# Ledger of designs, part 5: VH-VL binders against Cytochrome b561 and DOMON domain-containing protein At2g04850

Target 1, 131 residues: Cytochrome b561 and DOMON domain-containing protein At2g04850, of Arabidopsis thaliana (Mouse-ear cress) (q9sj74r43to173)
Amino acid sequence: QQASIAWTYHPHNATLDLCFFGTFISPSGWVGWGINPDSPAQMTGSRVLIAFPDPNSGQLILLPYVLDSSVKLQKGPLLSRPLDLVRLSSSSASLYGGKMATIRNGASVQIYASVKLSSNNTKIHHVWNRG

## First folded at step 1 (VH-VL)

Design e5 (framework fv_enfortumab)
Fold by ESMFold2-Fast, scan of step 1:
Order: structure tokens, then C-alpha cells, then sequence
Structure e5 (fold): chain C 131 residues (1-131), chain A 121 residues (1-121), chain B 107 residues (1-107)
């Protein structure tokens, strides 16, 4: 409804190209999208890209994180709140060739990224949230 | 198929230290959260410590916080628990347990056979 | 911390009996509850998750029910291999906590 995603998987080199579109709740908020390359349809273990505006410059910053069990899910959809996020490990899934871009259009953001899948699971299980 | 084997338990005096190890096989160790759960003689189960698959997130039970250190080596498929300043109350069988990384469910789907720690004498 | 209280602490039963074990959480945990079986001298075995979902390989005579604060584990027709101690565990919030256990022993 306030977010959309398009992706293309390239099996010959195990890369996933994606474009996520999201809308901020507030000017100081964040928008995130992720996948769980290790397990189908699970939030815990997801590798996420979090976009948020720098307070001083207004420039959008895009960082990869891994969600773990410190992020408690509410009954039903994940309730937006400050998250306990962990940095994406370089020995896990990584951004392919460092290719990523973030474009801001007012209160909306588009995240473009290419992800190299390092697990044997080729299924795409995605999650998203904002705060 | 999935196997967890603990080692390093033994008899130690109060104030002493022990290092427990858990060797994992039969699954992709680096993709799972790991835990230590203990059981005192004749008593119930008590969760002790948690570590995320990358080692970036660590939690401890209040009873061991500041004394125990959990760590993992994904290249060697091993989990460790360094126990310092041991007390009589730490006497227990220590189990290595694999955590489910599913949505909002934090349960223990596979357990090792345990290693006995006795703090006495 | 969420306190988990099991009742009874022990129950004496015969093969073929229906055994009911209860578990109560000190606050609402939705359906985020697991049950484990532990035989003497052995590690716990995972039985049930999400309050009512049977783990693969667990006999259908085991069933779980409940939501919120009150949960039940039922063994519909006790078998000789079911004599064990059973533990509930809340999976809602750190720290994870277990009930005190219910020992199912031979009458």
C-alpha cells in the first residue's frame, strides 16, 4: 500500500537485483526492506537495507543490517518502533560489487541494490517496515 | 543428523573458571542462533546465554551477567562459554541448544547431551 | 521477567491414562509457547511450538492448546515411553523462561 518492490534474480551468478519504493512516516524516520537468504518467510535473520536522512545535511543514508531476535515482533504486523539492529556481517550475505543507490523524492525513497546470495537457498523472502 | 556435543565440564572450586565448548555438525552452523541452557541437580531448566549467528548480538541471564562470556567460531562450527568467578549456584548440567530463527518464535529445536559443571569443595 | 508456573509438579499415572499439564504465564504471551520432554539422564526434546503445533516426529497423542496466559499439554493415552518431566517455555520476550516442570511418573 505505501511500499512496493520489484526484483530480478540472475541464477547463473546468484545475484538479486531489486528496487524498493517506500514512504517515510516522519521527516526523521527510516524505511527498510530486506530478505532472508537462509530461511523462507522468516523475519529473524533477515538482511535489511535501512534508509534514513542525515540530520545535518538531509542526505539519505543507506546501510545494510541484519535483524535478529532482539527485534520483537508484535502479534500481526511488525509494529514500527526504534529497532535493535545489527550490522550486516561481511561473511554472510553482501551487496554485490558495492552496487547500491538511494533516490529521494520528497517523503518517498527508492532503494536500488544488487545482492549476492551466499546461501544455497535461492528463494526470495522479503520483509519491510518503517519508523 | 543434527548433532551438538558439549565438553569442558568438570569439578572446580568457588571463584574458579571453566571454559565449555560445543561442537556442531549436520547443519549450517553459521545460519543459526545458539544458546546455553543449564539445569541444576534435581531442578528445572534455566536459560543462560544467547548469541546471534554472526556473533553481533549477545544476551545473558541476570544470574551470570558479568561473569560468563559466550562466543562462537563459525569457521570451526563451535560455540563456547567462558565461565569466571564460579559459585556453588552455578553447579548444573550445561546444554548447548540451537535456536529457531523463525518469526517471533525463540525456541530450542535441538539440544546436546550436556556437560556437567560442579562447583564445590 | 515473565514467570512461568506449571501445575501439577508431579502426577502419577498408568499406561492408557489421559494426562493434562498446565502452564501459566505471569503476563500475556499470545501463542509464543513451546513444550519440551525430558527423560531421566537425557537432554530435553522439542515437542510443541506456537502453543499447539506438533514438531515433526512427535506422536499425535500429544497436543497443546491455549493462548494469552493459560496453556495446556495433553497426552491422550499415556505410553510407557511418555514417563518423563515436561517443561513449558515462553518464546515472547527475553529473557526466555521455563516452567518448573511436571514429572509424569508411574502410579
Amino acid sequence: as target 1 above (131 residues)
Amino acid sequence: EVQLVESGGGLVQPGGSLRLSCAASGFTFSSYWMNWVRQAPGKGLEWVSYISYSGSTIYYADSVKGRFTISRDNAKNSLSLQMNSLRDEDTAVYYCARGDYGDYLYYFDYWGQGTTVTVSS
Amino acid sequence: DIQMTQSPSSVSASVGDRVTITCRASQGISNWLAWYQQKPGKAPKFLIYAASSLQSGVPSRFSGSGSGTDFTLTISSLQPEDFATYYCQQANSFPWTFGGGTKVEIK
Scores: ipSAE 0.005, ipTM 0.519, lowest interface PAE 15.4, mean pLDDT 72

Design e6 (framework fv_enfortumab)
Fold by ESMFold2-Fast, scan of step 1:
Parts: sequence; structure tokens; C-alpha cells
Structure e6 (fold): chain C 131 residues (1-131), chain A 123 residues (1-123), chain B 107 residues (1-107)
Amino acid sequence: as target 1 above (131 residues)
Amino acid sequence: EVQLVESGGGLVQPGGSLRLSCAASGFTFDDYAMNWVRQAPGKGLEWVSYISWNSGSIYYADSVKGRFTISRDNAKNSLSLQMNSLRDEDTAVYYCAKDIGYSYGTYYGMDVWGQGTTVTVSS
Amino acid sequence: DIQMTQSPSSVSASVGDRVTITCRASQGISSWLAWYQQKPGKAPKFLIYAASSLQSGVPSRFSGSGSGTDFTLTISSLQPEDFATYYCQQYDSYPLTFGGGTKVEIK
């Protein structure tokens, strides 16, 4: 399995634009990707996007999460607080998104996100996986 | 099937250098972060270094920072550790270990380990 | 750095015994904790991730519990192949740190 990530940092407004590319092994698989903008060397505080195809429509579903010190990990689904996203205007785009295309043994997936950082010139801790 | 094989260990004088290598097979190497972990004779495990799948994130234990350099060659499925200014305290078995990455891409843990290569720093 | 303290450092036990090993973090790590088993002369074997999730292929007599700073590994009925040294490891922040290990010895 292959994956890559591209990113662009905008120091003038402390934003990080990210694009993750991955592949589902099977049509019912998933891909997860995350970043911690507040503490680059720490798992706690990571913003995670989990991507998988809707079993009914086949369209990509994205679930945003924040991993914080109150999160209780259990077997199965991660218990976490959804990201609090505020739309600033009716013309505003999503702060994150994705798309996928079917391939012979699954699907290729692209996930993008724009994240506001709390400080400049810090190393970013990111994680990813698929199943 | 899935395997990591270390090489490059040996006997070296204090102040000397060694380069360790780890050959990966049976999995997509460039999908996973890699670690070096060491164990001194009769002692516990000590994490040494981490490198992300694309080399974009690299971390070191304080005891080796500035002396050791981790690197990877994804085209060759290979991980390396360049060790400079070696000290008696660096004597250990060195393991390379693959990050697992279960569930949501948020879980770390090292699921595949090599057999280890022995580094002895002695006069 | 996050310090990981294991207790006891060693325990003598018999086949069939219930064995508990504790691990304490110097600061909160949520559930970002793994457990490993190491037999003499061998590389460590991955047992548990996320404090309580059993790795596939690991016998159900192994279980993990805890969150925050206090964690426990339990072997409900010790088998001959379980005599080994066990390590906890936090992966909440870098540098990654291991506990000092607990040696489970035959009585």
C-alpha cells in the first residue's frame, strides 16, 4: 500500500494546508490521518480525519475528531469529541474534505484540511493508517 | 513473511563510529514509521529514534541527540542509524521496529521487530 | 520527559496463578500505552495497544486496563510460556519511554 502527503505553511496567518493521498485495500476499508497543531510531539490533542466509503451510496464519508486527555479509548470505534467547525459565511468552504475514485481492488482517496496553528515554526506531529 | 533484519553492529573504540542498517521485507515499507530501540546488557528497553514514513518527522532520545542520525531509503526498503562519537553507555543490542498503525491511524505501538544487532563500545 | 515506573521489578509465580503488573506515568497519557513481552535472547513481542486492546494472536488470558497515569497488565492464569519480562511503553509524546520491566519468574 502507498501513501503520500503534501503541505503548505502560510506564516502570515499561521495556517497549514494539507493534502493526504492513500488507498483503500478493499471497497469497505478505511483510511485515517491526523495532525497535532498545538504540540507537534504529542498524540494527545491530535486532529484526526477518518475516511471510508458510505456502504449505501459509495460516497466518501469523513469523520473529524480531536484526541484530548478526556478521551477514553475502547475496543472498536474511537470515542472522541467532533471538531467544532464554525461557518463564517455562506460562501465559506469546508475546513476539510476529500474525494475518492474507484480502482480495480478498492479506491484511491484524497483528504485535505486547513488547520490554524497556535505558534510558528514548530514541528508538526502527524499520523496515518488504513484498514 | 513480514521481516526486519538488522546489520552493521560490532566492536568499536570510544569516540568511533558505526552505521547500522535494517532491511525490510513482506510489507509496504514506505507506509510505516520506523524506530530504533536499544537494550544494554541486563537492562531494560530504551527508545532511541523515530522516523516518519516520508522522513518529514524525526525524533531522538536526549542521550543520542547530536551524535546519532536516523535515515531511510524507501526505494530500497532500508532504515539506517549513523552513530558517531560512541560512548561506553551506547553498548547495547539495537533493534529496528515498525510502527503498527491500527484502527484510526492514531495508535502507535511497535508490532514487528528485528532480531537485533550487537554494538559493543570498549577499549 | 514522561517517566514510566513499573512494579514489581520481579515476581515469582506458579502455573495457573493470576499475575498483575502495574505501570505509572509521571503525567497523564490518556490511553496511549502499549505492553510488550520479552523472552531471554529474543526481541520484544507486541501484546497490547491503547492500554486495553489485545493484539491479534495474543491469548485472551492477557488483558490491560487503566487510563491517565495508572495502568495494569493482568495474566489471568499463568502458562509455562508466559515466564518472561514485561514492559509498558507510553506513546503520548516524544521521547517515547519504556517502564523498567517486570520479570515474571518460575517459583
Scores: ipSAE 0.007, ipTM 0.539, lowest interface PAE 11.7, mean pLDDT 73

Design e7 (framework fv_enfortumab)
Fold by ESMFold2-Fast, scan of step 1:
Structure e7 (fold): chain C 131 residues (1-131), chain A 121 residues (1-121), chain B 107 residues (1-107)
Amino acid sequence: as target 1 above (131 residues)
Amino acid sequence: EVQLVESGGGLVQPGGSLRLSCAASGFTFSNYAMNWVRQAPGKGLEWVSYISSSGSYIYYADSVKGRFTISRDNAKNSLSLQMNSLRDEDTAVYYCARESYDILTGPFDYWGQGTTVTVSS
Amino acid sequence: DIQMTQSPSSVSASVGDRVTITCRASQGISSWLAWYQQKPGKAPKFLIYAASTLQSGVPSRFSGSGSGTDFTLTISSLQPEDFATYYCQQSYSTPYTFGGGTKVEIK
């Protein structure tokens, strides 16, 4: 199984809890997951979470990015746009800035995120890739 | 042709109120986030407020929180800034600016000509 | 809040000169940096986004570089219409913040 996703929508606060399960192609590779809240089924404008091992320590690094047509990856603001990443409440999750978490086990990785949806974004297209 | 035209500036005493408006044309207004940016006489640029394309997400600079209210009317292609409890340090030219979402989020690709607000007794 | 420190505050130059303006962020902002040009009495004009990508219609003598915390705007051969004040701006997080500006003036 290369990749899967689980999600739960919370209508009382319009948040979507996500857990992405992926596998690395190589020990030094990356895994990415994302959504485009502004345009369905478009890669440009997608908000993505990229996980990759630090080449020196082997520790997993998780970074949020916005993809656009001019740059391959762009680290983006998560709270000032139509898509907000909210803090996870689970005590078992390892958190980056309180908004997302990642867990690695060998070649597999789990990415957790809580996303606040706007009233106009009822259709969300999920994408993933690895390299 | 993208155009942003501000209005509503003027002279007001400390503690007074003003409402600024920005009329947008030449693009689908409802697809773009909008911002207000100000510039005091002889000084640099200062971001004031952000409103998302739908109006659901709003952010303010700490200096104006609780005093200024940003809003938009997508049916009328209009952006507004209600300014209450004005202070001398609010004296500035206020620019309406469109935020680019075509390529990336954040940069202001089009600006209005600005409207002058002077707070003085 | 992310502080943007711009230097120099002013530079005196002649037509044909190479002009370099620097901008430093108080924390890492990746490539979330834009550059604007402002002439007296006018609104700012968008020049560069994503630190190094030139806006359509901007002359090729303008270029941007840098990532993380240190950024540079370069004008390779200054023209008469380039005398203006230049501002950097981070869009990595709100509040959006601008540098203090660099005035490029005639020598």
Scores: ipSAE 0.007, ipTM 0.526, lowest interface PAE 13.7, mean pLDDT 73

Design e8 (framework fv_enfortumab)
Fold by ESMFold2-Fast, scan of step 1:
Formats: C-alpha cells, structure tokens, sequence
Structure e8 (fold): chain C 131 residues (1-131), chain A 121 residues (1-121), chain B 107 residues (1-107)
C-alpha cells in the first residue's frame, strides 16, 4: 500500500496543518503519524496521532500520544500523555476516513491534524508507522 | 444532549469588572477547546477568546487583550471569562461555544444561550 | 486581519424561493470557512464547515460552495423556519473573523 502527506504551515500562529494518508495492514491494526519537536527523525519523543478501529463497534478511534524513550509503540493505544491541542471529534473521524478505515480489510485512513510548533523550528521532520 | 449555560452578565460602570461563567454538560468537557464570542446589540458576531482543552494554548482578540482572561476548570466542567477595565464597546451578549475543528480550524458546533453584559455610566 | 464581507446585508424572500448569500475574504483562505444561522433572540446554530460540508442534522436544502476568496451559501427552497440572519466565518488565521451577516426576511 502507500502513505503520503500534505501540509501547510501558518506562520502567524505557528501551526502546522496536515493531512496524512495511510493504510492498515490488518483489520485490527493501527496507523500512526507524528513529529518530534525536540529530536527530528526519531520515533521516541514524538507526539503522535494513532488511528485504530474499535474491536466492538468497528468505528475509527484517533488518539494523541507522546512517546517516551523507554516506551515502545504497541498494537493498541499507549498509555501516554495527550498531544497538545489535538483531539478527536466524531465528525472529524467519519469525514477524515473513519468510515473507510472500518468498512473494508486493508482500508485506508486519513489523519487530519493541526499542531502548534516551537517558534524556533524552521524545519519539520515527521515519522509514521503501522502495525 | 450537549448543553452550554452562560451566567454572570449584568450592568457595570465603565472601568468595572465582571466574571462570566459557562457550565457545560452532555459531553467530555476536558476533550474540547472552548471559545467566547460576543454580539453587540443589533450587530454581528465578534470572536473574543479561545482556550485549548488543557489550557496550554490561549488566544485573544486584540480589542480585549490585556483586559480579559479566559480560564477553565475541567473538574467542574466550567469555562470562565474575567473581564476587567470594561468599556462601552464591550456591551454585548456573550456566548460560550464549543470548538469542533482541530487547532487552527476553529468552528463552533454548539453555542450557549448567551449572557448579557451592559457597560453604562 | 482577514476581512469577511457578506452580501447582501438583507434579502426579502418568499417560502419556496432559492436564496443565495455571498461571502468574500480579503485574502485566500482555501476552504477554511464555516456558516451559521441565527434566529431572532437565539444563539447561532452551526450549519456548514470547510466551505461545503453540511453538519449532520442540517436540512439538505442548505449547501455551501466556493474556495479561495469567494463563497456562497444557498437555500434551494426557503422554508418558514429559515428566516434568520446568516454569518460566514473564516478559520484560516487568527484572529477569527465573521462576516457582517445577511438577514433573510419575509417579503
């Protein structure tokens, strides 16, 4: 399958708007996208959005996480602190690929997010993974 | 059922202070950003202030910056607006509104009924 | 600040009419535009986001279109409950700004 990203930086409020397109490798899998504001190109320390289907309802769940150096990403959601201002709404989940992600095996998911960046960051490195 | 109920409005003299409150129910308050939007008598809508779900990000309209302070108490499901140094142009109905969009995408899916603030000598 | 200009400021219409309201941004805001309905004495009600995405529960006679600087709200067959003031709002940049409103009133 494929993964792609589109993004727009808004300098007046130092926010990054993005749309990440990914595919699940299994019906019970997850797809995650994130950035590391402190150490670009590393997964640990990253602030990530993880999308996965609820096993009972099949509905897409999108949750924010911060990955600690000692904590590795697992198939389900990690117990970690929330990512800044990002939160899931039901309308966002359905509009941004929630229903597509739960309808068919290997379905694609779209992750839309706006992230506040440090005013000193002039380059942005992102990471993504799936499981 | 999502409910937002504002209170605390009233009549104040120029230079006075008021504290507005918004009581939220029917949703997980701690998961949503919140806004104050006002409307002067017979006029249109004007955005006043935004606070993120965890209070880490706060923004104000230039017309109120330095005079108004937005805050929230997630344990009590309440939003507040402390208004100091009130001016006649602050006379308006003040609405509490929930953010549906992501940060940078602030549109308001639910609004309270409003509370009236009148600044008059 | 991004200025939002609505036209007309008022329109008189009859039940069953097609009503078109326009909103113009002073700069490119892509599709970061929402529409609200406000009935007399009541709080605003959310209708549309992302210029054209209708909120669940909003009647299909409402539609939004446009991108960049020019946007339109259309009510295809005006109903009695649709007499209200309509506002556009950009959420492309801070500060958030609203149009001046368009009052749809009985002819």
Amino acid sequence: as target 1 above (131 residues)
Amino acid sequence: EVQLVESGGGLVQPGGSLRLSCAASGFTFSSYGMNWVRQAPGKGLEWVSYISSDSSYIYYADSVKGRFTISRDNAKNSLSLQMNSLRDEDTAVYYCARVEGWFGELYFDYWGQGTTVTVSS
Amino acid sequence: DIQMTQSPSSVSASVGDRVTITCRASQDISSYLAWYQQKPGKAPKFLIYAASSLQSGVPSRFSGSGSGTDFTLTISSLQPEDFATYYCQQYYSYPLTFGGGTKVEIK
Scores: ipSAE 0.006, ipTM 0.527, lowest interface PAE 12.6, mean pLDDT 74

Design e9 (framework fv_enfortumab)
Fold by ESMFold2-Fast, scan of step 1:
Structure e9 (fold): chain C 131 residues (1-131), chain A 123 residues (1-123), chain B 107 residues (1-107)
Amino acid sequence: as target 1 above (131 residues)
Amino acid sequence: EVQLVESGGGLVQPGGSLRLSCAASGFTFSTYSMNWVRQAPGKGLEWVSYISSSGSTIYYADSVKGRFTISRDNAKNSLSLQMNSLRDEDTAVYYCARDYPTVTTYYYYMDVWGQGTTVTVSS
Amino acid sequence: DIQMTQSPSSVSASVGDRVTITCRASQGISSWLAWYQQKPGKAPKFLIYDASSLQSGVPSRFSGSGSGTDFTLTISSLQPEDFATYYCQQANSFPLTFGGGTKVEIK
C-alpha cells in the first residue's frame, strides 16, 4: 500500500510541520513512518511514528519512537522515546512523551505533527515500513 | 474476572524434567504476550521467558536457554514451560504473568500474575 | 544486560512515615521502568509503569519519578498494608531484569 508525507520547514524556529497519510494492509497490521534529521538513508537515529489498530477495539493507536545506535535491537521491538515536538495539530491525538490517543477506526490515517529539529539547516530524509 | 492459574510444580531429581502449565481466564488470551518469572527461596524476582501473542517471538534468560521451552495454545487459553535438565539452582516458585498492553508505552510490564507453582530440584 | 540496583536492601519504618526507595539502571532506559509490591507468600502486584504512572486501583500515596538511569519510588504516608518488598523492573530491552528488592519492615 501507499503512504505520503508533506512538510513545511520553518527556519526561524527550527520547526518542521508534517502531515502523514497512510493505509493499512490488514486489520491487524501496522504502518511505520519516520524521519532521520541527523543521518540520511539509515534506520539508526530515525524518529519513527508507528500506527496500529488495538486488537481488542480496532481503534488506531499511535506511538512515537527513536531508533538509537547505542542499543542492540537484533531481537524485539523498537525502543520508545519521547519526541521533541513543538506542537501537534490534531483534535484527536497527542504525540509527545509517549502519550497517544485513538485517532480513528479504519484503514486510512492522517497525522498532523510539529517536530523541533536539533540543528539549523538540517537535512531531512523520510522512511516508512509496514508489517 | 481476569485470572491466571499455574500447575505442574513438584519435587524432581537433578537432571529431571517438569512441565508447568498456566490456565488463563477472563480475558482474550490470544491477544496478550506472556511471561514466566521465578523466585528462589528468600531471593528476588528473576525473569525466565517471554512469548508473543502469536507465539512467533520467544526470548529466554541465558540461565535457562537450551533447557527450557516456552509454548502456548491459544485455542485452549494455556501457556506452558517445559523444563529439562533441571539443576539445583532452578528451585523456585514459578509465576505466570501477563504482559501489560498500555497505550502510553510499548510492552514488557506484567500486570496480572498467577499465584505461583513451586519447583524443588533435590535428591 | 541491564543491571538494576536497588537501595536500600531494607528499611525500618513506622505508619505515617515517608519512605523512599531508589533504583539505578546500568545504562539509560528512558522511562521504561515498573514498580511491583510483594507481600510474603503472595505474587507481586503491579504498582507503577512508565516510571511515574499509577496503575488503576493503586493508592495515591504511591508515586514514582525519574528517567534515564535514576528512579525513585515514594510512599508519602506509610500504611499498615504497605509493609512489603518492592521491586523495580526495566522494560527497555531483553533480557528483562528486576532490581534486588527493598524490604519495608515495621519498626
Scores: ipSAE 0.000, ipTM 0.529, lowest interface PAE 15.3, mean pLDDT 71

Design i1 (framework fv_iluzanebart)
Fold by ESMFold2-Fast, scan of step 1:
Structure i1 (fold): chain C 131 residues (1-131), chain A 122 residues (1-122), chain B 107 residues (1-107)
Amino acid sequence: as target 1 above (131 residues)
Amino acid sequence: EVQLVQSGAEVKKPGESLKISCKGSGYSFTSYWIGWVRQMPGKGLEWMGIIYPGDSDTRYSPSFQGQVTISADKSISTAYLQWSSLKASDTAMYFCARHEYYDSSGYYFDYWGQGTLVTVSS
Amino acid sequence: EIVMTQSPATLSVSPGERATLSCRASQSVSSYLAWFQQKPGQAPRLLIYDASNRATGIPARFSGSGSGTEFTLTISSLQPEDFAVYYCQQYNNWPYTFGQGTKVDIK
């Protein structure tokens, strides 16, 4: 109810269009979405997108990453290779007139991303979390 | 600064092999498709094929399937177009281009190499 | 494969005049259409993507419109540097295909 994902697959270029929707538990919190093409219950190998508001500007910051066995989650941005996104955009400004709403107003975000999938992968698995 | 730099002009005889290159810089090379486009002298642009360097997924236009090989070496951010046996009809300017994909809108050529002129004559 | 047809083949225009270029697809390409400019000896330059969006650095005098099978590129007031060949390209279906080009000549 508070988070969802929608997708459209384009077989001619093996590209998956994704729309992530989520709500923040706190005005200073984060929301994360991910897909793992290899395993449904494993974080390692996930292509993840993390969103959080910049405390100074209030602007939404979007960080795409791939989680691999060599990375450890940090309080800040993940230090792993970037997600293989062909394009990333956010509709948060259009929802809130260029500002992130506070938690009192139901702070939420919609993020549009495109991801290149391997040509022989017929399944996607997604994960979701927030803090 | 995104840039694609192609190898220099080539003069070849029919039957010879050739491999030309396109080196990307200023962006994540493995995150964008690279395409090859042919332009014959005085003619328009023709799509040859594309490669995604991250997994080497390669797609050819039906007119070029089996006539050329497209490959990439992600360790040096370079894509290649190769002929095993050139023909006089391969005389053309060859461009590489990076494909920008804009969310649900598909993709388009956003950055182009300067072109490699290939002349095949006896 | 989708065939792209451009008209006219050649358009003769004086500086300061409006130019209108047409592109037709043999089947619907939705809005997945780009316009490119090419000058002699140079690589193509992206002008418009998704039928109507100007690429970064492209002057406002260039505009695109249309969807489905009928598309138009308009140059509202031609500058001397605008005399070139213009190509449309669909990226809705593989293989991606170009039109044959419209040459915009000085009158």
Scores: ipSAE 0.000, ipTM 0.543, lowest interface PAE 13.6, mean pLDDT 73

Design i10 (framework fv_iluzanebart)
Fold by ESMFold2-Fast, scan of step 1:
Structure i10 (fold): chain C 131 residues (1-131), chain A 125 residues (1-125), chain B 107 residues (1-107)
Amino acid sequence: as target 1 above (131 residues)
Amino acid sequence: EVQLVQSGAEVKKPGESLKISCKGSGYSFTNYWIGWVRQMPGKGLEWMGIIYPGDSDTRYSPSFQGQVTISADKSISTAYLQWSSLKASDTAMYFCARPLEYYDSTGYPDAFDIWGQGTLVTVSS
Amino acid sequence: EIVMTQSPATLSVSPGERATLSCRASQSVSSYLAWFQQKPGQAPRLLIYDASNRATGIPARFSGSGSGTEFTLTISSLQPEDFAVYYCQQYNSWPLTFGQGTKVDIK
């Protein structure tokens, strides 16, 4: 399947503006995107945004997660840790008191967020997954 | 010259508080992580934690979480490692370190290449 | 946490000989592995990063290889200044972890 990402890093304030476009493998599935400031091309330690539809209302729920070394991102328990979000656009979803913009058209979703990174010399790599 | 200079040796009693320092120079202090490493006498190296001085984001190794406090004062380019109540088992050499200099906006090596000279902390009754 | 195990604990070699040091990870660390040298009374010195890349200023006699869980540091023609303790360190996941060290000692 298809996914794309666009991002702009602002080193003067260590802010990452991002836009992720992805598709759900099923209407009740999830799609995730994240960054791992600790190790390029590794999922463990990644800070990810997981999007999934609320079964009752169909609205998107967006939750931040950090994958630790013992957690595999699959159907089942996920370890959750809030991200430090600097700025979010107006959104139809909330994220631990913050807001982000989401656009859903059928099985496609776009996620817009601004995330403060801990280092403007931090390596940035993204991971993409769905379930 | 890029360097990290640590505070001098300390001799303390159990129960006393202590704060040691690591001063960076020759680079943009707020743009690099700083890590702390413990080496007990005759033993190997252990990561204690890291801090990003630009926003004070701090991560501790699980065995050191709650045992020490890592902080930084970006106005004087100095990172700190602090104990509220020292124990004899805190006797060790403590190093601070900074990762490799990074010029590219794409991924960089995660290895720490600039190290302080170390601060010897001795805790005895 | 990922446990790093180094072998042998002590390696006795003569100057001019080839030294080979091993490092094993309890789970894959891909290529995110560094090697450090530490001499008595000194801070560690970075030798190798990303499993095989020599750090700036490190002599060509030092080379690293491996990926996943098995890694090797080779010193092709040991010089007197190379007698030291060597540590491997993974940075694939937090917490960062070191091996217990291999002491390269004179025969």
Scores: ipSAE 0.000, ipTM 0.501, lowest interface PAE 18.6, mean pLDDT 70

